VH-VL binders against o60147. Designs and how they scored, part 21

Target 1, 175 residues: o60147
Amino acid sequence: MLEKNKYLYIFRHIQTNQVLLSQGNVLKKTALFQLPYPLQKPVAPNGMRPAKLRKDHWVPLLKVEFPNESMFQSVFMQLLNYRKYRSVQPLTSDLLKLPIPVRRRKIMRQEVPNTIADLADILNKEKFPENSVRLQLSDKSDSEYADWPPSVQIDSEEIKLSRGFREKTTVDEAR
Short names: E, the ipSAE of ESMFold2; O, the ipSAE of OpenDDE; V2, 0.75 times the mean of E and O plus 0.25 times the DockQ between their complexes.

## First folded at step 1 (VH-VL)

Design b8 (framework fv_lerdelimumab; at its last look DockQ between E and O 0.04; V2 from the best seeds 0.00; counts 0 for: pae E 9.7 > 2, placed apart)
Fold by ESMFold2-Fast, scan of step 1:
Structure b8 (fold): chain C 175 residues (1-175), chain A 119 residues (1-119), chain B 109 residues (1-109)
Amino acid sequence: as target 1 above (175 residues)
Amino acid sequence: EVQLVESGGGVVQPGRSLRLSCAASGFTFSSYGMHWVRQAPGKGLEWVAVISYDGSNKYYADSVKGRFTISRDNSKNTLYLQMDSLRAEDTAVYYCAKEDYGDYAFDIWGQGTLVTVSS
Amino acid sequence: SSELTQDPAVSVALGQTVRITCQGDSLRSYYASWYQQKPGQAPVLVIYGENNRPSGIPDRFSGSSSGNTASLTITGAQAEDEADYYCNSRDSSGNHLVVFGGGTKLTVL
């Protein structure tokens, strides 16, 4: 039987590196509202951003297991707030000198490092018990984007991408 | 002008190695996933390999897995395919292809480079 | 591992409508794209994401999909449309990410 939701899944777009947060191992259409660059518009001639939600274009970046639903909700909401904060910050002068399409691609690429750093920052500010949060990554080198607190245990096993870009779902681990 | 140009094809004996290159121009190479697709003489298209825009993810067709290695150098706008342990059935025209539109549609193709594996 | 099946050949009279079909389990989950290939040339994308045309592709080309089947329709075939046509899609069941159909040779009579 599945317990109350205590898992956070973070997905990245295979081409743009844009990030989506999910409370389950399956992305929902509403997750697109997290993105600052709409995917619902027709593809621009340069094709720099995805046209529509294509679930096969989103691969797991990481999975976090919290000891309870309360800790999960706290961290999840704080991550959404960090993403909102980043979306309204003034652009640096280096970014402003770039053409808009190039600028957007650079910003999108930074979503993976930024999300990982934000997750670690949130966990470092909380006083969670030692080894109470289990982190599993698709690529362990991505853990180097941040310094992790003693509350985090990084799983020795990377997330399985069994036969393509998409992780096979495990019902027992979901939600 | 948006363009992909393959090079490195040739005649090679079974068991040997060959490295293909694909030079990209006219678009931001580092923003797109890149694929290799091959076509044996008189046959259909066969997907070979893909590499993500940043080089962090790579996937291969079963027929080439463990023998071929896809790589890219974004500073040189170049895609590579290292082909080891070549077999007669690897004989084909190899195309470099750019993905777009978020569903593995290949909007730009190179001219192809012929690889012939024979003794 | 998933296969896409196309009829090997089809003919159409000049100015008439022809439909080329692609069938496979992958098409239940993913859209098909279509390519035109003339002898000695690289493939050219003519339809992507079910029914979208790249810039420069004539409006006589259209796509549709239902269940496990995708179709490319050429309304008012021209002599220059004579070519091999390939569909492709995401592989839903195997170690491959992309699968191509076997191709359909279109002859314009």
Scores: ipSAE 0.000, ipTM 0.462, lowest interface PAE 17.4, mean pLDDT 79
Fold by ESMFold2, look of step 5:
Structure b8 (fold): chain C 175 residues (1-175), chain A 119 residues (1-119), chain B 109 residues (1-109)
Amino acid sequence: as target 1 above (175 residues)
Amino acid sequence: EVQLVESGGGVVQPGRSLRLSCAASGFTFSSYGMHWVRQAPGKGLEWVAVISYDGSNKYYADSVKGRFTISRDNSKNTLYLQMDSLRAEDTAVYYCAKEDYGDYAFDIWGQGTLVTVSS
Amino acid sequence: SSELTQDPAVSVALGQTVRITCQGDSLRSYYASWYQQKPGQAPVLVIYGENNRPSGIPDRFSGSSSGNTASLTITGAQAEDEADYYCNSRDSSGNHLVVFGGGTKLTVL
């Protein structure tokens, strides 16, 4: 049987701007393991990993449609590796001058642009066919964090749902 | 009063095993990462191992990797160190230590338990 | 000895100021914590973060850092400050490894 299209879903935390990647359109509790794991129990908003998943605190950032699972898995795995690599890189001298709570907040606020830039870098290197990958954003201006290859078709319509990626088929002329 | 109390130290022969325990009281044990730190007689402090607050992550110094196993039982407020294939260079006072502040600051230490590995 | 380097010994005259230093690549990314250990006793945390004192630590103890170096400063040293002092920090690789300095024996003259 032919494979169905595969989607990458990316969520943003409404308070901290942290980012979570998902294969499904609803976050699983285990998605929190993607965040840096403190040896102490995390607490929001000061921690890098919240104590529990609050689905109303995570909103759509973007989704990416791939024509098959092979392309999806290649990009997903590379994106996870980029995030791990960033988590261990030395900090800038300006960041090191800040108190640790302030420093952590500033690092977290870079996760959206960094994730988008990493995604674009991966897609530029993969050499996928023209228009084979469809990108949809909750805020189209976020596409400006990166230069996208010809393989990416950016959807003109923004993601409409504020609580998840469950798209509803609604008539465009209706509210 | 916040306390950590180590037990299980003693004299053992090389190649044998020993299990250390650390009983915690006066704080919410399940909220903190816990460490073992050792000090050979007349020597400095050497970090040995850490376990995350929920037990899901464990890390070891290279000198003990593959021989020691850190574990915890949050229902008993107890930290453990299983020490296998003991060597003479493992002779030390073993401290358990509570991590706080998110930067591996050890704010509470036990008084230690002596492990002597000798023929 | 260890990835964090400390001078093995320093001296200070009673009532004077002393700095104990700790150097290592990890200190470019993470703060050091400082511990006092007297003979026959467990270590006691005296400074964490940049310059935070736990409850019960005298205000003559302070900390600072620059580049790859952290410093513990004792102003107005007293006889009871005679002890071994250790720093620790996180491994710069981002894995959850902890390293200690080799320790500095402080003698109060």
Scores: ipSAE 0.006, ipTM 0.501, lowest interface PAE 9.7, mean pLDDT 81
Fold by OpenDDE, second read of step 2:
Order: sequence, then structure tokens, then C-alpha cells
Structure b8 (fold): chain C 175 residues (1-175), chain A 119 residues (1-119), chain B 109 residues (1-109)
Amino acid sequence: as target 1 above (175 residues)
Amino acid sequence: EVQLVESGGGVVQPGRSLRLSCAASGFTFSSYGMHWVRQAPGKGLEWVAVISYDGSNKYYADSVKGRFTISRDNSKNTLYLQMDSLRAEDTAVYYCAKEDYGDYAFDIWGQGTLVTVSS
Amino acid sequence: SSELTQDPAVSVALGQTVRITCQGDSLRSYYASWYQQKPGQAPVLVIYGENNRPSGIPDRFSGSSSGNTASLTITGAQAEDEADYYCNSRDSSGNHLVVFGGGTKLTVL
């Protein structure tokens, strides 16, 4: 029996390339709390957190199916911790040399590869059984951002979408 | 309590018009896309039309395109379906349905209103 | 319009597992939603997306997908599960936004 809670979805914002982690394919508004509060003027409105969750602005980056919910939860929490850790790290000297707008863009662009790398690192450490974790990528080239452990089986099947994703939705999350 | 209540159904002759209403309560109506779905007696579900949360976008099934008009009044929390040039095959229970946050999964349905088109 | 096909009728013994399948090209790209309808009642959403259950839906209901198919599984069928089940999805053809399957009548024996 398939369990919803064993599916990790990672979404990418089509404009800012920000990343959201989701338990299951349905994005919840609470996911927006994953986004950092900017210290400076945000690239996106409302402190880089949209006022409303616009599902049509998020596309799936990857999908991971775990053997069970416990494994999912472990990886999910670790991913959040990795993100948190990264967010409090000092900016590199290279980044500090860049104008603020350019710096912001560069940081945002790094979220996708960083998240993928984080996932791979976590999975490497977890030492799950061979081929026990199924990974699907929206862009197959994204798999190159990391070395995947034997526990990960890369599936070439396309990630299915909720009806409102990648298209203008008839609904906006206004809460 | 989240609720949808359809009204306006009845018996009408072919070629005539009928206007259905769907009153919404218990949720922020203006935040959600709304659909009409119908079901002919003893038949399956047929999607009819959708209107975006702000009314800016509308789509119709081919079977009703050019004859039916979906609209909404967010100030009244009401969805409408104007049905013109009615045909016998339009006979059905008409349901209004609420989207679930843009996934086009209908999490709330009304109880439906029966429209009978007969001479 | 894209078409979704379902078996018109299936049966399951009480306490056993049954799988209702929906097939269509749209399902290659989009998730399906499943609705339960009992006689004289409005449809009720039971599964949507990747195995999401609305509040109040028993955990014996689950969803899955493979290729151009989506499936609703009832593990441990109960008498009250006897109903018509409909799948729907986004219409990939663009002619319609939403398309429903023809429905499956589930009989619990």
C-alpha cells in the first residue's frame, strides 16, 4: 500500500528559483515558511515570501519515493536543517564583491543545485538499502549536481503534475 | 461549515433559457475557482464549465460552448450558469463544485439542482 | 477532448482489496482525482494527487499511478464502500479543462 507521507517533492519557483520541500505533491501554504527572511530588499515581494501561494508559479524539481514514512521524515528534517545551516553561514568573499542585486540573484540560483546536493549527501549518509529510494527529476541533467548512492534508483518517468501547476490557476491561496 | 447550494433548476422547453445559481458559504469564495458539473439521469459525471477566482478566465466543454455562460458575483458569494438554447441532452442534475487550491480537485460539491429539458 | 476510461463495474468481497483503474493519455502528465458517489447523493472527493486523502476519508482508500493509468485502491472493503467511483483529470488535449472517466460501479459482496 502506497503512503502519501513517503513521497518527497521539491518544487522550484519559476521566477526566483527558490526551493520548497513538500510532503506529497500538494503544496501547502505553510511551505512558504521555508523561505528565508531577507536582510535586504527582497527580489520577490513581501520579503521573498509571496503573499499568496501561487501554485502555478511552482514546478516540481524532483520527486523521491521512500520505502516508508519514517525514512521520508528523517530525510525531510535533515534537508530543512541543511537549508537552515546554509542560511546562517557568512557570505563568501566572492559574493561580497558583487553588487547586492547580482548577489541576490546568484544566491537564489544556487538553491536548486544546493538542495539537490544536500539530498544526495543525506542519502549517502543514511545508507538505505540498495535501490530502495526512487528518484525522479524534472530535468534529468539535474542529477549531475550530485553523486547518488546505491540506495537511489533514478527513474526516467516524468513527474506528474497537479492540474494547476505550470499553468495559470483558477485559484489563489489567499490565506 | 463549508457549503454550496444550487438553485434555479426546473422543467423547461427546448430552445428556452434557464439560469442556475450556486450560493457559497463557509469559505472565502473569491479565492477559489468554481466549476459546474452535470449528470444526466443514470449517467456519469460530465464537466461543464469553470471560472477563475476573479472571473477573468472561463472555459467550457464543447457540448455547451456558445450556449452556456458561467459567471460569478464575489460580492454575493454566488456562482451562475446561464443556459441558453437548451436541448434535451442538457437534462441533468447540475452540481457546482469548488476547486481545492488550484488542483482542479473538487473538494466541495453542492447537492445539485435538476434541469429537465422536454417538450 | 481527452478520454478517461474505467471499467463499468467491479466487485469485491467484504474485507478484501479492490483496485479501480482509470486510463488515459492525460494521466501521463497529470494526477487524477477520485470521487465516490452513492445513489441520490453528490460526489465526494476521496483521493487526489499523489495519494492525498481529504479529511474524513478512511485510510483504507489510497491512490497510485503508473504510466497512463491511475488507480484507486480500497484495502479492506467495507459495505459502505459500495458506490460509483469516478476519476477525473486535466484534459491534455486542451479542448476541455477537466475530463471525467465513465465511472465504475463497485459492488461489495
Scores: ipSAE 0.466, ipTM 0.821, lowest interface PAE 1.3, mean pLDDT 88
ESMFold2 (binder alone), look of step 5: mean pLDDT 92; pTM 0.946
OpenDDE, look of step 5: ipSAE 0.409; ipTM 0.812

Design b9 (framework fv_lerdelimumab; at its last look DockQ between E and O 0.03; V2 from the best seeds 0.00; counts 0 for: pae O 6.0 > 2, placed apart)
Fold by OpenDDE, second read of step 2:
Structure b9 (fold): chain C 175 residues (1-175), chain A 119 residues (1-119), chain B 109 residues (1-109)
Amino acid sequence: as target 1 above (175 residues)
Amino acid sequence: EVQLVESGGGVVQPGRSLRLSCAASGFTFSSYGMHWVRQAPGKGLEWVAVISYDGSNKYYADSVKGRFTISRDNSKNTLYLQMDSLRAEDTAVYYCARDQEYSYGYDYWGQGTLVTVSS
Amino acid sequence: SSELTQDPAVSVALGQTVRITCQGDSLRSYYASWYQQKPGQAPVLVIYGENNRPSGIPDRFSGSSSGNTASLTITGAQAEDEADYYCNSRDSSGNHLVVFGGGTKLTVL
C-alpha cells in the first residue's frame, strides 16, 4: 500500500503539454481523468475513458513539498477547481475562428503556464508560514510565470524521478 | 499471491553451460519486466540481466554480456537464463525478481537457486 | 557503472532509532529502493520511492532522501530487524539498468 504524503508532483506531457497532478511520486491511472481531452480514443461509456498511462510520455514539471498532508490536500483541490473553472470559460472570438484540432492544441499549450500561475495564486492566498513550502522546478525559468509568496522556497535541487517517467536522456524500460 | 520459483542450479565445471528457469504465478506475468540478480557466497547483490514484458528488449551486466542470455515464455509464465562459458566468478545464488512498477528495483523475489562453478 | 556506497556495518540498541544511508550520483536523479535480507533468505523490499512501504512492512521503517543520498530509518528497532540492508537505484551510467549498494549489516544490541 502507498502512504499518503505531503508532496505534490505535476507532470507535463511531452507532446501535448497537458499536465497531470499527483500526490507523491506515484501517478495513478485515474489521474488521466484530469485531462479535458483524451489522449486516445475511444471514449468510455461515461464520457471519458482514460488512455493507457504511458509514463515515458510524461516529464516532471515541478514538485512541491508542503508542511503537512492537510496543506497539500487544500492546494491540490484548489488546483483542480481552478482547472475546472478555466475549462468552462467561454472561448474567445479568436479561438472560435480556428479549427477544433488547432484550437485544442492552442489551449493545451497554455496548461503549463496556467497551472504554474494557479499554484502561485493559491499559495499567495493560503498565507503559509515563511519558507514552509519547498518548490522544485525542472526548468528554473518556469518560476517566472508567477510571483511566489514568502512561504515558498525555491530549491535548485533536481527533481528525482519515479520509474518510467521520461528524463532528458532516454531511459531504458523493462516494462 | 505472487510467487517466483527458480530451478536449474547445480555444480558445473568451468566452460560448461547451464540453464536456469523461474516459474511465475499469482500475477499477470506478461505485464512485467523480469530480472536476474545474483549473490556470490558472503557477498552483496549484483544485477545480471533484465527482459521487458514482451521480451523485445534485453539488457545485461558487463560481467555476463556475451555469455548469458535472458529469455521468457509468457505462455508458460516462465523466465530463463542461459549461462554459457561459465567461470568460477559466476558462482552465486541466482534470484529471479519482478520489476517494480514505480522504482528501479524489485517488489518480489524468488528464493534463489545455487550455481557452483568449480573444477 | 555508477556506484552506490553504504557503510558495511551499523549497530542499534533495542528500541532505538537507526539510519542507514546510501550515497551515489544516481540518487540525485532517482529514488532508491531498500531491501532487507536475513541469513539464508531472499531479499525483501521494505521501502521504495518517496517513503513508500509495501504491504506487510512495519511502519517503523521509513525512507528519505537528500542530494545524492537516500536513507532508511528504523524507528524503534526490534530484534527481528537484525539483517543486511541493500539499497538500489537506476544506474546513471547507462550501462546497467539498476545498481546495488554494497549492503549494510545491522546489529541489534
Scores: ipSAE 0.538, ipTM 0.835, lowest interface PAE 1.0, mean pLDDT 89
Fold by ESMFold2, look of step 5:
Structure b9 (fold): chain C 175 residues (1-175), chain A 119 residues (1-119), chain B 109 residues (1-109)
Amino acid sequence: as target 1 above (175 residues)
Amino acid sequence: EVQLVESGGGVVQPGRSLRLSCAASGFTFSSYGMHWVRQAPGKGLEWVAVISYDGSNKYYADSVKGRFTISRDNSKNTLYLQMDSLRAEDTAVYYCARDQEYSYGYDYWGQGTLVTVSS
Amino acid sequence: SSELTQDPAVSVALGQTVRITCQGDSLRSYYASWYQQKPGQAPVLVIYGENNRPSGIPDRFSGSSSGNTASLTITGAQAEDEADYYCNSRDSSGNHLVVFGGGTKLTVL
């Protein structure tokens, strides 16, 4: 059991701040199904769901390490459910008065803080052992969107990769 | 001026096919999702189908699924509804409607075209 | 299975206020839009979102919602408001399916 860990990888879009959840350290094209498909043409290049996955536009937001698959699956499914619940909530009258492109951008900009808060809410409700879940962020200040339970150990080292979670050679990163 | 004009309605026997067209003008047709909505004589509105702006996604009411096909030709600014295996229950005025979002309304409608399915 | 239920008919005296209601489970998650239809004509959007009027719709038309119920209110009803009124909404965000209420015939007395 302790010989295999399971990772949750979370990416954000560099322009829209939309969020994608992944079981692997590289996004698959099917991850785009997490985003709603717009009936109207997106006025921004990436809109609500892009036609194709541009991997150079998705960067690491955070990574969560779980000691086993059961914990991972519980948290992953709950995160997807939180996002679905948010996606069906009525829009406020203030948002409805905005032009569609402006409204979409405002909704998208909330995805990062909302996802982090949802993750923390789920982990606070779970009864995981102390320090059993390791959280690593690309920007440690993002941990301030939520209060974390004792089960979460926040890694002092930020994720340093600029694209995906795969490593590059050290000399390339130094240039 | 936004304008939607349906055509292709008429009287047809059960089991036959009919194709409706909706000619769009006065807006960028290729930027909008489009719907078909029908209304049987003396009855209420019934949603039929929707197609995304680029035609890549299509959704149907259960009552027509497998028999009707929505399509669009953005180069001709035209929406289509291919109706196969027509039944008496399909008798209705068929409207095309422009949609900006599901829950936020159909802001422009055509005048409708009557389809009558009878022996 | 998200159905929208409307009363089939409602009457109002000229100049009085009337509410037309629409009930359904999807209205807990989505706002309704409202359409006016006069005989022989296509429907006209009168309210979308909770309480937004398209350009050209008189300010006597307003909308509200609470729980599973959406309401269209006409304050100071006029003879020209006599029509059928339909609500509609989404049934689920992932399916892009749309449902209409059965319609309410408004009679202005």
Scores: ipSAE 0.026, ipTM 0.581, lowest interface PAE 5.6, mean pLDDT 82
Fold by ESMFold2-Fast, scan of step 1:
Structure b9 (fold): chain C 175 residues (1-175), chain A 119 residues (1-119), chain B 109 residues (1-109)
Amino acid sequence: as target 1 above (175 residues)
Amino acid sequence: EVQLVESGGGVVQPGRSLRLSCAASGFTFSSYGMHWVRQAPGKGLEWVAVISYDGSNKYYADSVKGRFTISRDNSKNTLYLQMDSLRAEDTAVYYCARDQEYSYGYDYWGQGTLVTVSS
Amino acid sequence: SSELTQDPAVSVALGQTVRITCQGDSLRSYYASWYQQKPGQAPVLVIYGENNRPSGIPDRFSGSSSGNTASLTITGAQAEDEADYYCNSRDSSGNHLVVFGGGTKLTVL
């Protein structure tokens, strides 16, 4: 109860590299509406087969621990606003020259570096105490997409979960 | 030349059922999510329901959930709204609308079909 | 799901600028789309995303967004702009996914 609402769970799609944000360690179906085309037919990066947008295809990208709920809410809302803004920006002339399937592939692949850069930008603008924000990544090399402020501590150990942030539990036995 | 044409409206008694159709042409119907939006006489717009491109996901306004069923037949380029247990407050012009490609909103609307629920 | 609030009526003098506002929590996550509706006609999309105009919409129409508020601005209002204006947005908080504002009747004096 005391630890509620201080973690941000960030997922990526295993095939498309698209990103979803979650306040909980379990994705809700409505989280798919963060994507630009949630009800439209998805397009695979090569344009030959549609990508599957299912919960079992979303894996951990990173987990962010904040010192309190107010800092979590501030950062989470700003990150959602950055994603909203990016979704409606005009395409660059270089992207417009590409065939639609190739263009969409490049845009989708940029969601991971863009999300990480946006998170770092927000944390650099906010003045948090030294080492007060803890990041744990599935691939530590993804931290290289940004320069982090002194408030950020990156865990030495990577996330090794394959299906969301869930781990084997005895929840049914405990209840 | 994107076109959406609604049909099936009419006068119906409370408690009865009615089925609306929306015939789509001029675009790849099976690639787009589709919506129903209604407007009571002299009132504002009210969202009714949406169906995903393949029919696997459906969402409804709280006011119609459990009474209305949205469906589609991609082989016939047609959207449907099955309306059961009709009430006086369901009286409205019903519009078929296409979900935008680039962002949220509706880029094409049909002309609407009037449903009047009266005793 | 969240409600979108619009003032029911607004007036503007011919050639002057008017701003119609839409407020709701869903606007923190999604941009508003704006629709113009004239009597007896289907709605017409005039702005989508932050500030995009569909083909055929005059450049006097523009959109803006800040926090939980979205605005439609008509610069140099014309007589033919007299209509009802509706904002809408998506809400991902439940199964009720789309919300419309109550509409604003614009009178051009």
Scores: ipSAE 0.017, ipTM 0.590, lowest interface PAE 6.7, mean pLDDT 81
ESMFold2 (binder alone), look of step 5: mean pLDDT 91; pTM 0.941
OpenDDE, look of step 5: ipSAE 0.023; ipTM 0.585

Design c1 (framework fv_patecibart)
Fold by ESMFold2-Fast, scan of step 1:
Structure c1 (fold): chain C 175 residues (1-175), chain A 122 residues (1-122), chain B 107 residues (1-107)
Amino acid sequence: as target 1 above (175 residues)
Amino acid sequence: QVTLKESGPTLVKPTQTLTLTCTFSGFSLSTSGVGVAWIRQPPGKALEWLAHIYWDDDKRYYPALKNRLTITKDTSKNQVVLTMTNMDPVDTATYYCAHEILYGDTPYFDYWGQGTLVTVSS
Amino acid sequence: EIVLTQSPDFQSVTPKEKVTITCRASQSIGSSIHWYQQKPDQYPKLLIKYASQSFSGVPSRFSGSGSGTDFTLTINSLEAEDAATYYCHQSSSLPYTFGQGTKVEIK
């Protein structure tokens, strides 16, 4: 039996609106590297604290089903590259004039619209067959952050997560 | 630019504890997304991942060896230390440390140390 | 754990011939496959990351392809310095695992 992966899950933080990308319906602790700002404050001694994943603080934003794994890989890698590119761009003058806490909150809130826009841009560039990509959104209004190509079908259905996703509030990778 | 070098004993007796140090330059283990991994290779066999440690002190171990392995870092000294208890002749291998880059939720090893051969014999 | 199986185990190739090495995963790993070259008595060197992305300084004759469970490393025209053992590596799931290696020798 061969297992194939053609699904992309994107999660958002319920308070900060930051997003995490996952190659499956399981959110791994290593995904926290994607975040520009830590979710937890440093604690003694020396003010350092290991990053921890609280699964109850993350909800699915969207799920994408691709026609095959090659298309999934192309889009997923490009999306990671877009996120990396955004993280190293200079801040705009509008952001630079804001106090640091306000600036961080504004940047974090933009991750949802930015990720959706980046996904749509990649899908517009790739020229996939009509209706070959299925996009499920937890909130259908989030589809308005971008113009979607004819390859995308947008569905408004509950995104189902793997068993145990919310059974523990703090988990490490390798359950 | 990035360099890593393993150091430690080349001969260990059965039941003893092995301590290996990875000393590196050209990067900081305080940089987000950066880690150091330990990989070993028994003579004539394949590579085997043992453990890694990330900038935020996240540590992971190969499950079957988890109760024997400890990985720590000293960011100010540019060092990562691997400790392996209860050594057995089957643990004879060349031990490598490697620079690990985390991209999204999956990493890769871009630069490796030269390796240090550890022989376990009586 | 995810098992990676390489084929062939060994290949003796005339210079300038094309070399193809396959790596099969026991379950889907997306594109989280990386390829390393290890020459005798040397440490491994990264060639290709994420199935198809060439690492800096790697000659253009090396290329990677594939996704999911089936991956290929290709050396378009073998040079003498390419005699080595090649390993695939998956980082999709802990524990990270390596293939058994493919040894390439010059005829």
Scores: ipSAE 0.005, ipTM 0.515, lowest interface PAE 12.1, mean pLDDT 81

Design c10 (framework fv_patecibart)
Fold by ESMFold2-Fast, scan of step 1:
Structure c10 (fold): chain C 175 residues (1-175), chain A 121 residues (1-121), chain B 107 residues (1-107)
Amino acid sequence: as target 1 above (175 residues)
Amino acid sequence: QVTLKESGPTLVKPTQTLTLTCTFSGFSLSTSGVGVAWIRQPPGKALEWLAHIYWDDDKRYYPALKNRLTITKDTSKNQVVLTMTNMDPVDTATYYCARMDYYGSGSYDYWGQGTLVTVSS
Amino acid sequence: EIVLTQSPDFQSVTPKEKVTITCRASQSIGSSIHWYQQKPDQYPKLLIKYASQSFSGVPSRFSGSGSGTDFTLTINSLEAEDAATYYCHQSSSLPYTFGQGTKVEIK
């Protein structure tokens, strides 16, 4: 009710390096529709992306705190648009020469650096006040994938999320 | 070069079972993320998806025809077989097999030449 | 099932003119739309996948755009060999479905 969300959580898959965006510190099954490549073959009757969300396969990559909900919403939507744009771009000739499993792993491994670069690009284009956006990473070396604007303050603290996902009613798990 | 070719009977009587074989080259169904689909086209009408099978033996069928369709693969022979029971004149169509890449969206990137199957008494 | 509606059903076009074909989905399919060309008495050939990605060997005059429910295939300068029926196809949801086709003829 009237609640304002000013946090963006970004998660990465421990094996594939694929990335999911979330408005909260808990991933929902619907977040899987962000993935351009399924983690497994389609299991849903409608042929949608995998119905399975494994609690222990996703870890926090970074958390962004915005000064208000309007700035959060703008950046979040722009990130989703960047991801969609990337999913439809032509593959390079070098990637097309690789066997499908090798090609997919190589592309998926780039999602972390790509997402961080996209976030920085969006923030560099916005005219946010100095130190108004707080960035908290699980691994500070990931900040090196981009040049950050003066509006961004990188926190020295690790992300303080409970290990794993909260089990009560907010995580949808496949059967 | 990727090629696919359909084979099977061109004439089928009502109530009989149709068996079509897709033989392909230039790729293997042991490669993860690849599949083969069967699509048909009645004369003068649009394309209709029937079934597909993936490298890991995941099988999907058009719901209204599910009770009549069986799809299988023989990875060592580079073949996918479709069986359709209780044929009816409305099943008269050109039947195609096509390669699917599970990569991204599941487009049909290479197609067989098609085989016309006529169902008549 | 997801219904794909193409427009127009038919168009007769002078060589070198621009051709635009639209495909509308009954619900959002993201970018999981693909376009095929079928010439008379031939099998379909993939032109565009993922709404906008050209398939290998396809002439640069073919391009695709759109997302969600509304998609467009464009031929920026029609050649005689482009006379064919064009189909859109969605792979977002089972059963996979095709549009009814758009027939393009040369004047």
Scores: ipSAE 0.000, ipTM 0.471, lowest interface PAE 15.7, mean pLDDT 79

